# Designs tried in a protein design chat: VHH binders against Ubiquitin fusion degradation protein 3 homolog (ufd-3). Part 11

Target 1, 271 residues: Ubiquitin fusion degradation protein 3 homolog (ufd-3), of Caenorhabditis elegans (g5ees6r586to856)
Amino acid sequence: PLVPVPDFYIIGLAGKGEKAIAKLKELNEKQDAFQLNPDQINGLEELFVLPTSSNYSSEVTQSAFEMSLQWPVEHLTPVLDFLRIALTHHSLNSYFCDRERGQELVGRLIAILVSDPADVALKVLVCRCIANAFSHPVGRNLFASTELSTLAPLVVRQVLNEKTVLQMSAATALANWSLALLQQSEQCEQLGPKEDLLRAILNGIESVDSFGYLGEDAIIRLLQALVTVMWGDASVIRLAKNRNIAQIAARLKDAVSNDSGKNIARDIVEM
Below, E stands for the ipSAE of ESMFold2; O stands for the ipSAE of OpenDDE; V2 stands for 0.75 times the mean of E and O plus 0.25 times the DockQ between their complexes.

## First folded at step 5 (VHH)

Design b13 (from s2 with Y32W E105K; framework vhh_7sr4_2; at its last look DockQ between E and O 0.14; V2 from the best seeds 0.00; counts 0 for: pae E 4.5 > 2, placed apart)
Fold by ESMFold2, look of step 6:
Structure b13 (fold): chain B 271 residues (1-271), chain A 120 residues (1-120)
Amino acid sequence: as target 1 above (271 residues)
Amino acid sequence: EVKLVESGGGLVQPGGSLRLSCAASGFTVSDWEMGWYRQTPGKQRDLVADIYSGGSTKYGDSVKGRFTISRDNTKNTVYLQMNSLKPEDTAVYYCAAGTESLYGKTFDYWGQGTQVTVSS
């Protein structure tokens, strides 16, 4: 079963990072104030060879991010590529997503998305960092407490981009976000955040006439996010119905040929 | 195994039209970036047309308005419709495919090419 989202997705953990490493070194030579030394670069390189199950952390790697996250935004692509991997490690997730550093990180991610950079890779990697932050409890808590009226709409806009890799990265972030809010609401009283995430999604997609340009996997992931945020919650389901979710789900269903995607769209209508 | 097979090249008069086909196997054309490139002897390959996995298209300046890239998912084929052909369009035309790359466009797979010759 694809709904509710069965477990938090982790994006882009395979591979050796050769292109990311090469680009980091190239851009590192352009830095004056925040240039990384060889030990810091080696610390970042280790992230691409370690399994996700490891509890990797090092003060050298922490310092590498503290320096390189201060690079100009146009140089951040490889830095974010390393960061999205770092966030899959429990200790580094806890370090960067704590209350103080986490708010600085979220503010940085918002600023990048607001600037709407021409470099699509920056937007992809922001979405992947958000998605992977949900892999551990400290990251989940950070993004579940984040102002949904600001960040969530920015992520939703990325789902509608022409580039399939951005569509998928953004939709996966939304699916993880939906699961985090579902799990949070099962443990304590409703606070309205599921309604806020649902509103952000619907505000972003309700005027789209046809989803045929989206990749099928991104559509399925978006459907997963919608079902998960509504799962077992009459007030959220009522909000969705008042916003014509059945018509939106029908347009999403029309853009997918896979039976699992059609079944998820049916689940939305029948909820 | 990924394979790209171009066809439809040939000799055509100036002002004529031609449609190139790129039959793909080993992947779904709608899931990848696909493109047409051309090369004259002694020069590097030039962009003719790209189609992104999401369906948007991009054209080289010299062919915009005359050439159209499209795809047919039922045949797993990408097409290049070439209208108002000029002698300067004479080249070997290559189909290219790759997954979207974070660090710039990189096509991992290329066809063998099909010759297009425009002359009277």
Scores: ipSAE 0.070, ipTM 0.430, lowest interface PAE 4.5, mean pLDDT 86
Fold by OpenDDE, look of step 6:
Structure b13 (fold): chain B 271 residues (1-271), chain A 120 residues (1-120)
Amino acid sequence: as target 1 above (271 residues)
Amino acid sequence: EVKLVESGGGLVQPGGSLRLSCAASGFTVSDWEMGWYRQTPGKQRDLVADIYSGGSTKYGDSVKGRFTISRDNTKNTVYLQMNSLKPEDTAVYYCAAGTESLYGKTFDYWGQGTQVTVSS
């Protein structure tokens, strides 16, 4: 039997960010309102050069995000890319994910996910921000306590998108989400959130006849999310079985060539 | 620190097979775009195959049906299975790592390269 996700996934830590920085500066010049000053830009650039272990945070960097997140949605791509990195830093994670600010962040991310027309790049970055928010306790708590009936279905929907990069980003977010809920349940018995997440996932994927169009890595992450949220919980397992998890797992297994993925699917069935 | 280390190159007869490996460190390969390029002296470096985040793949026209790019996430390694090798496949093969975003494909890191020679 396989062990659930052993640690939280962190997306894109090794990037140089040269193009993101260039794009940020380009778009900054187009801003009539909320234009960043040189210090704010520098504060954002530091995110690509400092290790996450440095616990980087400054009022200038914070203000840079507060200003740039007010840009038109079509200009938010570099901003969200920087935010993805910012959320991996402990202090910035705490700042953006704490209480009222955290709720505001979630609201903004939801708004982007439901925005029309669809922008795949923005949705990818939203999912990556959600995933990376789980890198620290405050972010974990924020999304673990978020209304799952609203956000979780939106993320699950992205897993089913035709773009594999979006599939992977969304599946990674779900995997981290599952791990966070598992860890919380080990500390304090609370079945509701795990069941809600499981329901959200199953509601989104149960009608899919074939997962062959999904990237294999996304399927594996999705399987990891499922097995993790079910792990050691008789009630959640029972819920899954009542929702035909065995058949769903079989379809996912059929779309995976990797033995690790197949093993996870088997484990789900045998739970 | 990001590091890419290629292995598996060597001398092989036409029609033979090789499997190249690229061991990555400093990042998770499944979150990045990984690619294999090849280069001969005096010529440009050409894409052989790449694998995107999520697992989608793309191949150069000359290697389609013969080469397969894959990765093992548990080993954080990318592979290039090369079958039905031809003398024209002789080159130094490089592993690359980058990101796919609104900015387009970007390879930021390269391995040292491994020599593949196909000869009778």
Scores: ipSAE 0.404, ipTM 0.777, lowest interface PAE 1.5, mean pLDDT 91
Fold by ESMFold2-Fast, scan of step 5:
Structure b13 (fold): chain B 271 residues (1-271), chain A 120 residues (1-120)
Amino acid sequence: as target 1 above (271 residues)
Amino acid sequence: EVKLVESGGGLVQPGGSLRLSCAASGFTVSDWEMGWYRQTPGKQRDLVADIYSGGSTKYGDSVKGRFTISRDNTKNTVYLQMNSLKPEDTAVYYCAAGTESLYGKTFDYWGQGTQVTVSS
């Protein structure tokens, strides 16, 4: 089934990242400070060769990110593309999302999402980094515990963007967030974040005049996030009903033609 | 490794229908721009249909209203439903996959192609 989200979505490898590495090398030559040396570039290329399940980390690869994340925001597209892959590796996920470095990572991601008019590619990759951070426990802990009030509304804004690629990347991040919070609540960890995520989603979407511009897959992924955050939780369900989720779900159902999406939305309406 | 495998081509009479399939492995089709392109001998590849991450679609002018691109995310497969086929639809049809809004709309991967022949 599609609900609750059956496993964390990973926006992972396809090929060897040839376009990403070519753009990285092009932009590297423009750097006056924090320019990568050949060993650091090779360390980033290794991320496309290693299996996603590998427990990979190297000081050279870590140093490459330490340098390249200091680049001007307008040059970060390939850097964030490598970072989203790095976050799928257990050791690099821990490196970036741990207690020492996690808040700095979140601060960088927020800075990009608040930039107007920021390049759509940068916002897509921020959402993909957030989605992939959920692939391992350290990333789940970082994003599930502390970032709901600051980051979640910014991600919800991206679901409403004109470009369906950004809608999908953002909705995928929300779906993973919802699953992480569901799993935490099932283990009797801190409760309450599910209500905060639901509020962030509903605050963003409840006043939208039309969902007709949203891509069908993005709507389905958003519906998965909504059901997953409410799953088996009477308190969260009651909050959603009080926020008139039935009306919102009916409008999402009208914007989707796929039977799976219509069925999920109908279940919310009838809840 | 990334692979795109097309199937469903063949010979059909004018006015007939075919459904092409593109089975993808090594990545998730819902995360990528996927497209169908066609080529006749001595000419460049022409856009037939694109489907973007999130579900928006785009069609070439000659096929609008006759062809439909769709995705089955559980099967990791992209389809092209071709209705009201004309002799000028005769071509080798290629499935393609690429990144969206990151490094331009050039496709990274192409299938081997499947022949569609529309003839009485």
Scores: ipSAE 0.462, ipTM 0.745, lowest interface PAE 1.8, mean pLDDT 87
ESMFold2 (binder alone), look of step 6: mean pLDDT 81; pTM 0.812

Design b14 (from s2 with V29F Y32F E105K; framework vhh_7sr4_2)
Fold by ESMFold2-Fast, scan of step 5:
Structure b14 (fold): chain B 271 residues (1-271), chain A 120 residues (1-120)
Amino acid sequence: as target 1 above (271 residues)
Amino acid sequence: EVKLVESGGGLVQPGGSLRLSCAASGFTFSDFEMGWYRQTPGKQRDLVADIYSGGSTKYGDSVKGRFTISRDNTKNTVYLQMNSLKPEDTAVYYCAAGTESLYGKTFDYWGQGTQVTVSS
């Protein structure tokens, strides 16, 4: 079944990243400060060759990110593309998401979404970094402890964007987030995080006039996130019912033609 | 082993027409964006026309209304129909293949070029 979310989604490699590498080199030449040397560029290129589950970490690759993440926001697109891949590697996920660096990463992602850059690719890649951070325990722990009142509404805003690629990336991040919170609640009691994520989602979508512009796959991921965050939790279900989730789900059902999406929405309506 | 082979160039008088063809091999044609570019000696290549994998098109300002780009995915071929040719259209015409990504559309593969000469 599709609910609760059966496993963490990983937005992985498509090809060898030749376009990302070319853009990185182009933008590297324009840097006045924090310019990457050839060894650092080679360290980033290796990420497109390695298996996504490999246990790989390199001081050169780490230093390349420490430098390039300091570039102007309008030049970050290839950097974030390499970062989203790095987060799928156990050692690099731990490096970026650990207690020492995790809050800085979260702050960077928030700052980019808050700046609302004109280039939609930046917002897409922030959402893909968040989604891929959940591929390993350290990233899951970081985002389970993240201030949901700040980051979650920014991600929900991206689900509602007119560009389907951004909708899908953001909805995937929410689906992974919901699964991480569900798994955390099964291991240890938690009182607020699931309710905070549910509130962020409902606050964002409840006032939307029409869901017809949303891509079908993004609606399905969003429905998965809603069911997963409510799964087996009477308090969260009660909150959702009080927020009129049945009528919201009925409207989402009307925006999908896929049977699996319609079935998930019907289950929410009938709760 | 990627190959783009242009044909259809030649000498034509002002006001005449030519149809260029580009036969592609060595990659999954239907996944690629295709384009035509032109170049005169000592100048950079200029966009003539692009056609996306989905069929949408884009034209350079100097050729709008006169040239039409099209593709046939069953024959792995892209075409450029050139009407109302002018002497300033004289150039080497290059076929290009690339993909669209978060970084925009870039062309990684280029043909050898075909000469188009518009003169009396």
Scores: ipSAE 0.129, ipTM 0.455, lowest interface PAE 2.8, mean pLDDT 87

Design b19 (from s2, 13 letters changed; framework vhh_vobarilizumab_d1)
Fold by ESMFold2-Fast, scan of step 5:
Structure b19 (fold): chain B 271 residues (1-271), chain A 120 residues (1-120)
Amino acid sequence: as target 1 above (271 residues)
Amino acid sequence: EVQLVESGGGLVQPGGSLRLSCAASGFTVSDYEMAWYRQAPGKGRELVAGIYSGGSTSYADSVKGRFTISRDNAKNTLYLQMNSLRPEDTAVYYCAAGTESLYGKTFDYWGQGTLVTVSS
């Protein structure tokens, strides 16, 4: 089944890094103060060959990120590409998302989205970092429980961007977020974050004139996020109904042609 | 590790149909740029159809209206539905995946290929 989200989506887990490392090396030569040495570059390259479940974390790899994340925003694309891979590794997820460094990471991602850079790749990779942060408990705790009011609306904005690659990356982050909140609600009785994520999504999409420009896969992922955050929760479902989710879902259904998307949207309409 | 395994090729008569599949492992198909290429004997490799993040698609002029590219996210599989097949569609068909268009549009991963022969 597609709902609730069956497992966390992992973006680029086993992808090759040839293009990313070539771009990293190119932009590294342009740096003044935060240029990476060869050992640091090798530490980042290792991330593309390690299994996701590895407990890999080295001081060299950590230092490579601490240096390269300080590059000008317009040079961050390959850095964020390595970061999204790093977040799939348990130890590096804990390193970046823990109490000590997590707020700095979130602030950095928010700053990039707020700046609305012309290069869509930066926004894509921010959304992919958020999506992959949910692969481990430390990242789920950081993003799911404390950052909804500021970060979630920024991610929802990216679902509505004209570029389908950004739509999909943002919708995937929302889908993972909704699953993390569902799982938290099963182990913790605090349900406020589910309502906050639902409100962020509905606030973002309720006034959109047309969904016809959205890619079909992004619509399905968005529908999965909506169903998952409401799953088995009468109070969240009631909030959604009061926000006229049935009308929004009917319009999303009209923008999708495959049966899976239509079925999910129909189930929301008929709640 | 990323792997693409293709199936569904075979011998078919002109006007017939075939559905090619490409089973992906080591990544999620919806998060990658995916494509079908073909190479006929004595010819270079030709892009047949592409599917990109969010479900946008592109097709070679020679196959528009006859071929449909799609993916099944639950099965992590890419498909090419080929209808109204012609002798000139005879080729080895390759599934391809790239990390994304962020660094330029090239495909890093390729399947082994599956032979499609359209012949009376």
Scores: ipSAE 0.089, ipTM 0.409, lowest interface PAE 3.1, mean pLDDT 86

Design b20 (from s2, 16 letters changed; framework vhh_gocatamig_d2)
Fold by ESMFold2-Fast, scan of step 5:
Structure b20 (fold): chain B 271 residues (1-271), chain A 120 residues (1-120)
Amino acid sequence: as target 1 above (271 residues)
Amino acid sequence: EVQLVESGGGLVQPGGSLTLSCAASGFTVSDYELAWYRQAPGKKRELVAGIYSGGSTVYMDSVKGRFTISRDNAKNSVYLQMNSLRAEDTAVYYCAAGTESLYGKTFDYWGQGTLVTVSS
């Protein structure tokens, strides 16, 4: 089944990162401050040849990120591409998402999402970093405890962007977020964050005139996020019904032709 | 290992139908841009249909209404349903996967190709 979200989605890579590596090297040459040395560049390149979700970390790789994340925002595209891969490795996930560095990471991601206008590629990679942060417990704990009133609305805005790649990356982040909150609630660790995520999603999408421009897979991931955050929780379901989720789901159903998406939306309408 | 393996090509008469399949391994198709290209004898390779990471589809003008691209995430596969086939559709069809937006439109992985011949 597709609901609740069956496991955390990981946005990996199909290639060896040749374009990301080439762009990183090009932009590194333009840095006056925080320029990477050859060992640091090699440490980042290794991320594209290691198995996804393996337990990899090194001080050189960590230092490469500490330097390159301080580059001007317009130069961060390859850096964030390396970061989203790093977050799939248990030790690097823990490094970036722990108590010492987690809030700095969240602040950095928020700063990019509030940029106006910001490069679409940067916003895609921010959403992919958020999605991949959920691949390990430390990242799940960071984002499940994050102030949802600040970050979640920014991610929901990206689901509604006209670029389908950004829609999909953002919807995937929301789907992973919903699963993390569901798993935490099953351990009786928190309750309010599920309502906050639901509210952020509904606030963002309720004012949209048409969903016809959204890609079908993004709609399905969004529907998965909605069902997952409501799953087995009468109070969250009541909040959703009071926010007219049935009408919103009916409109999402009309925007999707795939049977899986129509079935999930129909289940929400008929709640 | 990352691979795309195509199947479903063959000989069909004008007006007939074929379904091409492309099975992916080593990555998840829902995370990537997927496309079908074709190369007819003596012609340049051209984009036939694409399905992007969000599920949006694009088609070349001459196949709109006749061809449908789809994917099955559970089977990690992408398909091209071809109806009302014409002699001009004769070509080797290639499945491609890649990323389109971050560093420009590129397809990092390509299938081996499957021949479609439309002839009496």
Scores: ipSAE 0.054, ipTM 0.371, lowest interface PAE 4.2, mean pLDDT 85

Design b22 (from s2 with E105K T106S F107Y; framework vhh_7sr4_2)
Fold by ESMFold2-Fast, scan of step 5:
Structure b22 (fold): chain B 271 residues (1-271), chain A 120 residues (1-120)
Amino acid sequence: as target 1 above (271 residues)
Amino acid sequence: EVKLVESGGGLVQPGGSLRLSCAASGFTVSDYEMGWYRQTPGKQRDLVADIYSGGSTKYGDSVKGRFTISRDNTKNTVYLQMNSLKPEDTAVYYCAAGTESLYGKSYDYWGQGTQVTVSS
């Protein structure tokens, strides 16, 4: 039996963000335009002292992001690190993902992934921003209504990267995306995007020669995304079977040693 | 206590082979980027080889095709197989462990080093 992921993953703070703050200040000094003032830097720093998923928002913090998101792509690493934390706060999630700003955010994330930057950190943080956008209803609604055919394949590509941190961040974004689409279908909304997300995942992974280089946790998140997008939906399940998901799941099962991962993969094989 | 212990160094003739081992304790090597660096007196440490969890490897230009880095997760150990050794390979070899940093390469742990001397 398929079992969907039970709740959204939040990629939160493991520490006080000392490295992110130091790098932000270093790169801020290099800006010719859109340089942050001390109040704006302080507004970003305070995000690391707030509890995850608070109702915090500040015009100073908002202005700091409006300025720093205009920096050259190669300087965005600390900015996106602060943004992924901001997206866990209800008011800031609503600010960035609402009807006025949401499409600009999506376009910005797409542009970074399309440019395929050499710095893996930029790709990691784009995936973490996507993952954390799902922590609140406004972000879930944005991604449920977005042009999934463009963004989803770009995220799936990151799951297949050689760096395990990028694999995990991207797989987590896919797991959250699948849950958002599942929850909206349960609220009597039309969700053709479930099939589109499944197609994007299968198109990306079906011809991979070996999954042995993937981290075990990333494989488990990917399996959870597959199960969740299929759960309770005969049409999506039929599409998956027609795309030979059983063979793909069997190969993913061979790449994990954890019983949890093996059990999820087995359930897909046997469905 | 977190510790990296190198072994396998010694004196070897040109053209010979050595296998270095790096035994980790207090943490799991599969959770870290692992690498081998070497240092000659008066010079900075140079990259010899890095290995990532997915099996991806990176080598210093001077050792490509001669050295191979590998990892045994069961033994919590990283190896450096050194073939076709040259006098220029003489150095202290250090094992390093680091978490992938979004802000640049950061090695959290370093071993004490093991001496490799290539001389007839």
Scores: ipSAE 0.119, ipTM 0.451, lowest interface PAE 2.8, mean pLDDT 85

